# Designs tried in a protein design chat: VHH binders against Serine/threonine-protein kinase mug51 (mug51). Part 12

Target 1, 306 residues: Serine/threonine-protein kinase mug51 (mug51), of Schizosaccharomyces pombe (q9p7q6)
Amino acid sequence: MPALLKINKKKNGQTKIDRLFSKRRKTSLAIEKNHSKASMCTGQSPLNIISYNVPPLIVLRNKTIRNSIEVLVEEMFRDIQMRQQTNVLVAQCPRMIVETQLIGLFQSNYTSVAEELEQSIRTGDIRRLYLNRSDKFCGESCLILRPEFDKLFTYYLCKFKDQEHIYTLIFKLHKLLIENPLPSYTSEELKFNWEERRLLISMGFLILAGTDSYGISLPNLGIFTHILRNSRNDLSNYLKKRPYREVIESSLYNRNVSVACKKKNEAFFGWKFRLCDAIGAGLVDSFMTTCGRAFRLTKKGLEMKF

## First folded at step 5 (VHH; framework vhh_gocatamig_d2)

Design s55 (from c3 with D33Y T97R L112Y)
Fold by ESMFold2-Fast, scan of step 5:
Structure s55 (fold): chain B 306 residues (1-306), chain A 123 residues (1-123)
Amino acid sequence: as target 1 above (306 residues)
Amino acid sequence: EVQLVESGGGLVQPGGSLTLSCAASGFTFSYYYLAWYRQAPGKKRELVAGITYGGDTVYMDSVKGRFTISRDNAKNSVYLQMNSLRAEDTAVYYCARDLGYSSSWYEGYFDYWGQGTLVTVSS
């Protein structure tokens, strides 16, 4: 998900997100029609589709954005057995989401949720973290709840407790970010000198987003992006090899548990976490069948390199 | 310019009640975690109660059910309602703020402290 999908205060980012969601839905329906026609031509049929009005993957009792992120975070490693939960990648992975997961979770209802998200970012209850553009997540961002954000700053303060200069720098940055929550910062807004900003960038707390524009990041986000990339690859490669690129929901959960638990140093996110991401990103469509919910890889998902 | 000023301490008999208040100024109060610590003569300072920016609370085991921490963001104040007071509650009580650096509410992460208010529980 490119940076253009982010909510912009000067432009209607919600309308842009709505248009992208509508395009994905129309494209998915067009692909479905073509696929159905092709199947009829060859005398084969895909899964019996009864509706595109699909229940949410996760049923929320509280539909606030905070609860939605909390519930998605609970799904990050739910499918992983205890032996895999001791994996160092899982233990060290920051608990956070990507915005596509909210799009996938709320689907047609996302427009109102996007407005609440923007408000929560402005109050600092939710932080948007920027990923390095050089990786396969070109321009994508993560969302983290303030308690987890604070916990990560606590970790780095403890790590650097005996390095007074670095400790003071991290302390001042955290204080500034909490007291002045902004989507990006100028050098004047940061109140750090050039050497301090350079050090914060080298440590991974800031990224240069423009000539005098800094985005917020966290050190070692690579572990989250590594697991996310592996998760997308696993889902895409599995669906590419399925007949008609379709699978019934129950089959995905059984496969994930089996494969993830067998491989040392390999971790995947839980299926609901992955599916919300894939649906929101337009990589996968969901539909109801006579045998329950099913998923199909879209043309975009087929063509995407993870 | 950041200030935390405690009030409400005093002499009270065992089983009595007191309400401590902490008035804050010089910062955006609603962004901060706040805690009440206490220190008895010859003892290390210990956490009594804490409240997050979102209103979630923590308590020391020996005060659970007797003490209640609360905050009023409109008044830039945090309070400690103390009921069923015991002689062991005798201490100087301190108000402190932080950004949420420790889930254990460790005193080393609090950047500003009040001057303290004395609570004496004796017959």
Scores: ipSAE 0.006, ipTM 0.411, lowest interface PAE 10.0, mean pLDDT 76

Design s56 (from c3 with D33Y M60A L99S L112Y)
Fold by ESMFold2-Fast, scan of step 5:
Structure s56 (fold): chain B 306 residues (1-306), chain A 123 residues (1-123)
Amino acid sequence: as target 1 above (306 residues)
Amino acid sequence: EVQLVESGGGLVQPGGSLTLSCAASGFTFSYYYLAWYRQAPGKKRELVAGITYGGDTVYADSVKGRFTISRDNAKNSVYLQMNSLRAEDTAVYYCATDSGYSSSWYEGYFDYWGQGTLVTVSS
């Protein structure tokens, strides 16, 4: 092929986040219309909706992408009372966010923020990671700050320091990713042979994200995936049981969110972390009521099983 | 500190059954990937079966349909139920875990191994 216009468009315009944002927007608008109609027809909704223009869940002093990720990371385990058994899981969990959380945090303003994110990925300040399909979550994209990304690679370099071939492979990968920060990589851009790519995939450092497109992952993302799945299931199952599948924010926060009050060996993310994810993923819509901010399980959220 | 202790090995005739047990101590068992490996004389160690902390399982093609791996987080134990045993299943069986919480069956991530238990399938 002379000019790779279609490949360039696929690389730049076929991100999971672009599709997720489009789906979320369409689903949210459809549900808003249906909710308004249902409320008018029945007059029986327990929550009086006064606005769909909702303040952000987290008020940011600095609205940069870097600061947004830092603040969301601070919310990962905020106000979660940990049992001794879950403390080690929390300590080992990578400090990162699901990309949907930026959509949930910025909502209608996300389009302008998406450009800044792309720039930050191109500079290497932020890395996009993909969760492994083996954990029943397929193709979820996550964002990690450069210092945490390097810290996790350093862990594996130290683990394999006495295994020359493996150490060299991981070192070369890390160097490539730092020197050429891209959202995804072709086989030519990676500069690894077939056996090396196969080994990196088996080790959990690469995933096949398209016909000639590789996404970056990390072997220890399984902890993050487990807590994310538990958090999504807990929120969804709770809302399914609520009248009209609606809850006011204060009532939700007063629910047992402490790991000590739940299953002994189960860990959950903090409420603001979860809600940014659920809103961004289109599983939950938020609106203002006479009793404050409220959340409603969307049609997508009602029909989804995690 | 981390210790894995296997039991349940022995001599059995072809077509027989055995259950191997692995008792774990010194770590938060419920969040670890756990695997059974085996090594026959003069052969490389190979993965037999694995179980994630979520309960998902993996099996070597040679044992699919015959072996079942399970875990009991309350008892800090992992089990390998072996049915329809064959002469080629003769090996020392090892329980292994990955303390780094890697979500991968790549052997190099498994840093804690039990002492091994001998399984001999012979007429």
Scores: ipSAE 0.449, ipTM 0.739, lowest interface PAE 2.2, mean pLDDT 79

Design s57 (from c3 with D33W L99T S104G)
Fold by ESMFold2-Fast, scan of step 5:
Structure s57 (fold): chain B 306 residues (1-306), chain A 123 residues (1-123)
Amino acid sequence: as target 1 above (306 residues)
Amino acid sequence: EVQLVESGGGLVQPGGSLTLSCAASGFTFSYYWLAWYRQAPGKKRELVAGITYGGDTVYMDSVKGRFTISRDNAKNSVYLQMNSLRAEDTAVYYCATDTGYSSGWYEGYFDLWGQGTLVTVSS
C-alpha cells in the first residue's frame, strides 16, 4: 500500500486521552460554577441544581480496571430495542471500550485507576488499540480485554485458514503480540520485513503511528467507530435542542427504545455506555438536581461535529 | 440481490479525462468502505483508490493528484474522477466493497465486486 495512514504520538509522553481528561476537568468545573451562579441569581435554568458531587453512573462492586471494562461492555447494547438489520451490525461489533469511558466512569478517582491500567497493558491482560484515521477519533485509543482480543485473532485465522501465506502472517503477529505486549512497536521489535508490515497495515492490524512506530489495530474497528460516531452525534443533537442543553437522566433513558428503532440501518450504544464516554471526553457534565442526576452539554460538546 | 454496477469507461486519448461511476443496488452502503481496483492484461489486480464511510481517501502513488474518489450515500454511488490519463492507466476498472465490515484495504476482504468497465488510453 503506497498510501499509509499516519498518527503522530502526543508530545511529552502524554496520550490523547490524558489531554482530553485534563481539558474536560477544567472546562467542566468552570462551566458548572458559572451555570450554578446564573441559575441561583436569575432562575433561568429549568433544573434545580443541588450538587456537583455526583454518584457513579455505574455502581461497581469490584472497582478493578478489568471489571470496569467488563461492566462497560455489558452496557454496549443494554436496553436497546434493535431492528433486524442492526442485529447483524451488533453481532459483528467487537466488544471493547474507548479510554474516555474509564475517565467518565471514575471521574475524579481516575488517577489511581490509570496506574492499574498501565500495569495491565504492560502484562498484556488489556490491549490498547488505535483507531484508523477514517474518522474524527483518529489517534484515540480503545481498550480490549485479552480474551476478546484473542477471539478476534482466532476469527481472522479461521477466515484465512485456506490462504497459507496470510494465515502464517496473522499467526506470527498474534504470537509476537502475546509474547511482547508493548503499547507500540518499532520495525525491529516486530521482526517483519517492510512488505509484511505494509500488508498488515492494509489489513487493519497495524497503523503507522510515527517514524518507525507502529500501533496495534483490528480490522473490525470500523464498525465500533461508526456506532460510536452515530451515538455521539445523536446525544449531542438531542442535548442541543434542550433548554440550557440539560436533561434529567431518567428522561434520557426512556428515549433508548425510540432512538434504537428510529433508523432502519443505524445502531446505537446503550445510554450508560454513551454517557461514560461523553463525560470522559468532556462533551457532557453531570450534576444532581431535586429530580435526580442530570446532564448538560459542555462548550466542547456544542462545538464538536462528527 | 446485492450488486455493484460500473459505468463511464471508454476510449480516451493520453492527457484526457473520464469519470467512472459505481451504483449499488439491493443494499445501503453508508457503513461500507468502497474501493476502485484495476487490472491490466497480464498484471495483478491493484488498488487504485479507496474511500471510507467517513469520507477519508487512499490512493496508489502513480494516480495521486490525477485521480479523485468520492461517494454519494444518498445515491448509493461512488465515483472515480480520472484526469491526465496515461497509457499505463489502460485497464479494466472494478468497484468493490467488503460486506464483512472489515476496516482495511486488503484485497482479500473485498467480496462484492462489479463486472468491471474498460478504460483504454490510446492515440
Scores: ipSAE 0.278, ipTM 0.626, lowest interface PAE 3.6, mean pLDDT 78

Design s58 (from c3 with D33Y Y101F S103D)
Fold by ESMFold2-Fast, scan of step 5:
Structure s58 (fold): chain B 306 residues (1-306), chain A 123 residues (1-123)
Amino acid sequence: as target 1 above (306 residues)
Amino acid sequence: EVQLVESGGGLVQPGGSLTLSCAASGFTFSYYYLAWYRQAPGKKRELVAGITYGGDTVYMDSVKGRFTISRDNAKNSVYLQMNSLRAEDTAVYYCATDLGFSDSWYEGYFDLWGQGTLVTVSS
């Protein structure tokens, strides 16, 4: 029987995100020192770095958390070819983000919007979901908007419409989560007996966060996790093969178009979606060069296995 | 067309061995949870063994140490190596997957099933 994942005993994710942001900054400074001697951008020598203050990867109409998640979700599959639009993984993938993407998107401005995220979670407009264990995926929480969250519950209600006991259990859970949005729940707050809670855990709707503490998850997160893993591996492997593990932004986007044409049976997230994740997680640093924006695989990125 | 096709069933003596194979087509095999279920006459269907896309395995208590599940993503196939077979292992064996990627061994999620292959353990 598989072990269940447990969420962080401190339910405030803001401190964790702030630490990740701090680590990313320290990594960028270390890399800058290693490339103090400038060189021209030819691909065979280190890129000439002029600044670590780079423009955002995505231009936002407004900088609210909800709009940021909406535009990141639009980027999930923007780069895919027409042949890949019939791909089952793409069609079935939940539309959501990982929290590190907000750090990557907002860069040095992230701390200004962090409190808004916590407020949105408390109102239930945004839900924090916890990923079940995956051997090759680093544990991270995901953020999903209320309409997509409701859509996924509707999917499972439809799937189990002819199984009265299961249908009733999922229906009651969804109703409770909408009426009482909390970052985690006790058994008293859930109002389910031990057998019902165990079944919900088995089905992937709940995870154990401690004795009498439950976090929320969703069964369909496996597709998202798999595509995220593939996308991180593809980016990491590509950068490992580049001179000095560096690439100019335009070359990276051109590569993705070529890959999408050749790998019709694979699924990858779009480049801006991936880059926000990698930058926010400290796996990739971005910087300005005489040849435009560039990216470099960090030591942390080199050592990560997905 | 998305399908699973089993092979390798047959008659074997108690203590013998069999290897069941399941070939998948029409989908990206490497991404899916794959399971072997069995059903004997008059009994409910039960999970025998399962393997995740990451290679983690699960086994029913009565077959642990005797059966081994494995996958070959290049050949788009999953296998069940069955050793030290017993009369109570007699059943129709089905391979199955969850096309919805629920990352759970809850039986209700498995929605693509093979036709089944009969294993008879008898003297």
Scores: ipSAE 0.501, ipTM 0.771, lowest interface PAE 1.9, mean pLDDT 80

Design s59 (from c3 with Y53W T97R L99T L112Y)
Fold by ESMFold2-Fast, scan of step 5:
Structure s59 (fold): chain B 306 residues (1-306), chain A 123 residues (1-123)
Amino acid sequence: as target 1 above (306 residues)
Amino acid sequence: EVQLVESGGGLVQPGGSLTLSCAASGFTFSYYDLAWYRQAPGKKRELVAGITWGGDTVYMDSVKGRFTISRDNAKNSVYLQMNSLRAEDTAVYYCARDTGYSSSWYEGYFDYWGQGTLVTVSS
């Protein structure tokens, strides 16, 4: 199947947006219900469970949504050895997060920060971007801070500096998105004609989210989706090989420190970045033991194909 | 440091076949989309075929069923197998690297281009 045909076939962008919000709502509810149900569990695990009230994976000095995204972005490549820091994938990967990571970071407290997130999106301090060309991640949303968002637009403006028509379209789009930050846009709100909107879609700046609804994206998000997919597969495969699909937190960190990457072109997201995502998606549960925090692959995580 | 070097062009009669090769160096080949573009004298460049880092392919309508794009990540190479060649396929063929996994094959997203290899289809 040609990739362009897959993109062009996405006529139900509004249902895709609806699925993103539905998934986020279902994941938040699943975490709340799983947390509640987990508190009713007895020690059926070979690890000695003493509590399901788990400290945050990342201790935040400032609990604002903006600082939370900044700290998660700092964790993206923290576990990479020095030789991988010059890796082209790492250098070119957009610095952004998947929304499930905020759910995993805040867990039962996520509902208290969801309103702040929506306010930050309305002010344009944080932008929601959609992953477009991926079977596994099509329709999922990412969050990017405005400085990184502006940096990427500046990169594309410089790239197209000698192509007046394209430069003008990108410039106008960026200005509009900053001056009128919305979760989605109608054709009237975008104020571009049909041909201009088609060009912006073909370039990867817009996705069709419905009959007259457009979501925001950025060109070349495939590096992020590639690393994310590989990171999820690595985490899942590691946990599948552990006794009872459980691991103590200290063992995860020892793995990262002791495992030398055999291929200089491999890149994985850092453990805390991955764990926030997996917990937020309901693929991994966290709990306290007599030996510290532990993680277990859920039935959903075992059955998921990444 | 990034280099794309095409080879395999030449003279062929209508109905003949050619295989174009593009050898890449200076970047992590397996994570980039690659494409073949062509340009005839006095015409704009047009996309002939593309292949994503994941192996998905795209073709211009006039070459579907005749041309096949493929890649070999171990050899850092991309290939264009051209069958049933026509006079209108005469052009300079360029290998190009997309900036990543893109939602578009628009030529403005290709940051590195090879020197080109001439294909002439004539009796």
Scores: ipSAE 0.000, ipTM 0.115, lowest interface PAE 18.4, mean pLDDT 74

Design s6 (from c3 with D33T)
Fold by ESMFold2-Fast, scan of step 5:
Structure s6 (fold): chain B 306 residues (1-306), chain A 123 residues (1-123)
Amino acid sequence: as target 1 above (306 residues)
Amino acid sequence: EVQLVESGGGLVQPGGSLTLSCAASGFTFSYYTLAWYRQAPGKKRELVAGITYGGDTVYMDSVKGRFTISRDNAKNSVYLQMNSLRAEDTAVYYCATDLGYSSSWYEGYFDLWGQGTLVTVSS
């Protein structure tokens, strides 16, 4: 009976439509509730933490230490507005990372890469550099790739090409460091006399790291430390002024562009670069919210002087 | 043309004061470390005071508490306020910068120098 089937289909169709409208109404109420909760991301209440298991800040195609440093170096200035006045600082800044950024990048997985880092330092593919202890970065170390390390020595050899004594001293140091890659050196391992070691310290190539223990440095690390200090202070001061010392990631990116435009004479590192540093150093915690990834200044970060 | 020009030198009595000025032109002053060096007759050039682009300062031991270095980035100038002057402060004073951005006060890194200004401390 086709006519009876058509009447029954119409009745069943009406019941289905009524159910769809009821379901749509419930969904609309849920959307209103979600909009109300989304407004909590504006800092009117503490952010609702849904998980401390956050996706990696940078997704690595190759998880080697070398590639990790290369990717972090690419992030150094990626998302800042370049200005004519800051171009000189950026151009002259050595391309390297703070060791805490590897901790921030790998987080719970850092122990799996620590052995590879140690092996790369022993082969000389990566060099550990020490920041001057007279700076507020006392005890921090940096990592530089061999090509950048050699490039910086070549720069200073060229600068002192007409000063035979200084040229010879820098040349001998570079040769020693590439032939015998060590994390630190004794006076016997360096084979320089007291006057030569004192001169290398004054020139910024060596740091006294302990009793007859010398760490390697580079003269132009002051540019890196200046930009790092500005970047840490900017992040810390921003978070200290935020309600509950919390910010959602999207709000942080919008602020970065604004800050770069307003601070004409300051250079900052890119957000991923400085967030890896702050997370790795324990100054900032990351967590997931209904509005995505968020960051909070820790007790350690609140108490830290930069 | 990139240059540094000093002014403010002169003759002053022991215990007196002088302010030296150094004006920079042809480059972005605010990003450079600036230093005051001095050279007395028959002596080697020595670092008196320095100021980084971040505002951190360094002083020679014999001038600490007597001399103050400051910078004004808006005026492209660095200053050396010299108080309680002594006969041994008599020298030609030079301002200098490192265009290569070394984080060291080693004289050999400084590649742009002013012409110098004479300070004589005498009764």
Scores: ipSAE 0.483, ipTM 0.781, lowest interface PAE 2.1, mean pLDDT 80

Design s60 (from c3 with D33A G50Y T97R L112V)
Fold by ESMFold2-Fast, scan of step 5:
Structure s60 (fold): chain B 306 residues (1-306), chain A 123 residues (1-123)
Amino acid sequence: as target 1 above (306 residues)
Amino acid sequence: EVQLVESGGGLVQPGGSLTLSCAASGFTFSYYALAWYRQAPGKKRELVAYITYGGDTVYMDSVKGRFTISRDNAKNSVYLQMNSLRAEDTAVYYCARDLGYSSSWYEGYFDVWGQGTLVTVSS
């Protein structure tokens, strides 16, 4: 008796795709509801809405998933003050994205690229890494390009080079992942005993994704989640203070590039990077105005605590 | 204040069954994942079973199919149903609360531990 069943549906890759589709539909419904609300209401808004058919935040020359991740990674710290660029957390942060950013980037077209993402994961060209299991933020996964994944994995092999047992486990895991690139693994597929799997989990290389389902991670992804949480909180707090919780793109851009670290342990992502995340996560809606693109904090964004 | 209290341990014959209970107080039980750990004499403490606030479970390989972890949020309790007990299952069993800050079951990431309840499997 396997002791599941519904849990495997909620935690596996198929359920995750369904959840992303649900989030995207929820965001689309929120945008549509705001449009119908604006059409029906005669009340004043600081911004005149002309369309919810919004151009992409980033114009892609090549609309492949790989190129999309490359361009998003380039935006991680592009539009921020020099002092923030030299921050130790920024320097140590792994270069990767969260899947919500692809939802935010592609919006109404995301469903058409989801299969390409799964194919790229199956070929090992893109790796899915699971964030910390804390449900106050997690359930989300990171996407990392193969070269960056190999670079970070090699770093940990070098770090543990004099610890034979640990080195061997990490080496075997890396070899398994490049030979059999799956979205998640069972204990049989991993070919590690329980003590070995527990050690890999303890080190941050594996996370529990279900009853006999393991997701791949990397140690110290907490830096990425710390910056993402800070970025979401900063954006939410800024929008809460705006009239009708709305802001024009140029005003948000100017505000974002003016952000400087007030404390040594504070860091923020660049404006396009954090906006793709916020839109994909359903925290922010985008719409066109006579003055260009604008953003509004959703009810979900208003109620978010980080 | 914040507390976990285990009960249900005892002496049982090989092949027998026991149900362990863990009663929680002083916190919002439904928001936390919980685990059962055990420590046999002279051995390191090890994870036996884990349950998330959503009901997702994981088990040590040697207990899969024999043990079942469950929770009752209305009673602020977590349970471990132990069937087909073996001499190797003899240990002090501990209930522990997980904060969810890591992708690891390392015992140092559990902030609240019970006193423990002794399970002895012998003929």
Scores: ipSAE 0.000, ipTM 0.123, lowest interface PAE 17.8, mean pLDDT 75

Design s61 (from c3 with D33Y L99R L112Y)
Fold by ESMFold2-Fast, scan of step 5:
Structure s61 (fold): chain B 306 residues (1-306), chain A 123 residues (1-123)
Amino acid sequence: as target 1 above (306 residues)
Amino acid sequence: EVQLVESGGGLVQPGGSLTLSCAASGFTFSYYYLAWYRQAPGKKRELVAGITYGGDTVYMDSVKGRFTISRDNAKNSVYLQMNSLRAEDTAVYYCATDRGYSSSWYEGYFDYWGQGTLVTVSS
């Protein structure tokens, strides 16, 4: 997704992600007009929609970007029973979010926090990490809090402590990123030679985001992207089988959490974490019914291949 | 105990075939990157083939089309099917996995290695 890969200030001071959210709101409103007849929460008919003005999936006591990321991180593995084989996978997974989850969490109110996010990125309190294009996520970005970011760099410094050249390279990169936090870097801004940049790319610390533009990544993002991919596929495949590709929230939690937990060696994100992602990514629309919150798979969600 | 055990090495004539197997004990492969490396006498260790949890593969140029890497997560095993073997393929072959989930073929991330199995292509 090019719009999510290159988020920056444009004319009018708006971010690309803000414009993407506005477009999805218009689509959701148009869909409401197609559900003109009342339907019960049981049966083959479309659900009885009363509003697209949906309460947040997670009620925030503090609406700061930092608290929002912290609360989403708490939801990463909530309500999911882990098999013994997935315990190490969960332990090794970076504690972070996909940027689309903030769109899903705040929905129509996202514009009010978008500027705070940009400020936090510029101070380095929050880092934007880019998923490798080869992982088939097409330029989606992740957000990580600085303590977790530093913890992961410390892990790799410790891993390479006996390899002076590699240790020095990672140390120098981490120092640069802390002292000069930018959303992306040119080769001149990085101050690394060609061999150093090539090595950092091969190690998974940098990605090519453009002709002379480098995005920051982390080697262990593969575990996060795998769990995200599985979580999206599980949700999408379940909704594809539902009448009108719709489900009441309570039915989703009750029927599907056990299916996810029964897959040996598989890890899935918690339901609120997944749903914030799916809504923010435009894979799922949310709406209120007489029987509570419901979700519907979008055209984008139907066509998505992972 | 936690280890990788290779088998299937041996002496073979040029043009012959061998299948190398690697089994893990004490842990499961799960989402780990699995790889076969080799080291010939007097040369540095090099990546021969790699496979992601999703089945995506990578091969060194000289073995592409001749070798096939595969994985069986239920058997905790990774395999290297070697066809049309050449004298240049003579080496000790190592299977390796990264339990740190680094999602990279950079050798330094592979923290679990087998003891190696010798493949000799007679000439």
Scores: ipSAE 0.383, ipTM 0.710, lowest interface PAE 2.6, mean pLDDT 79

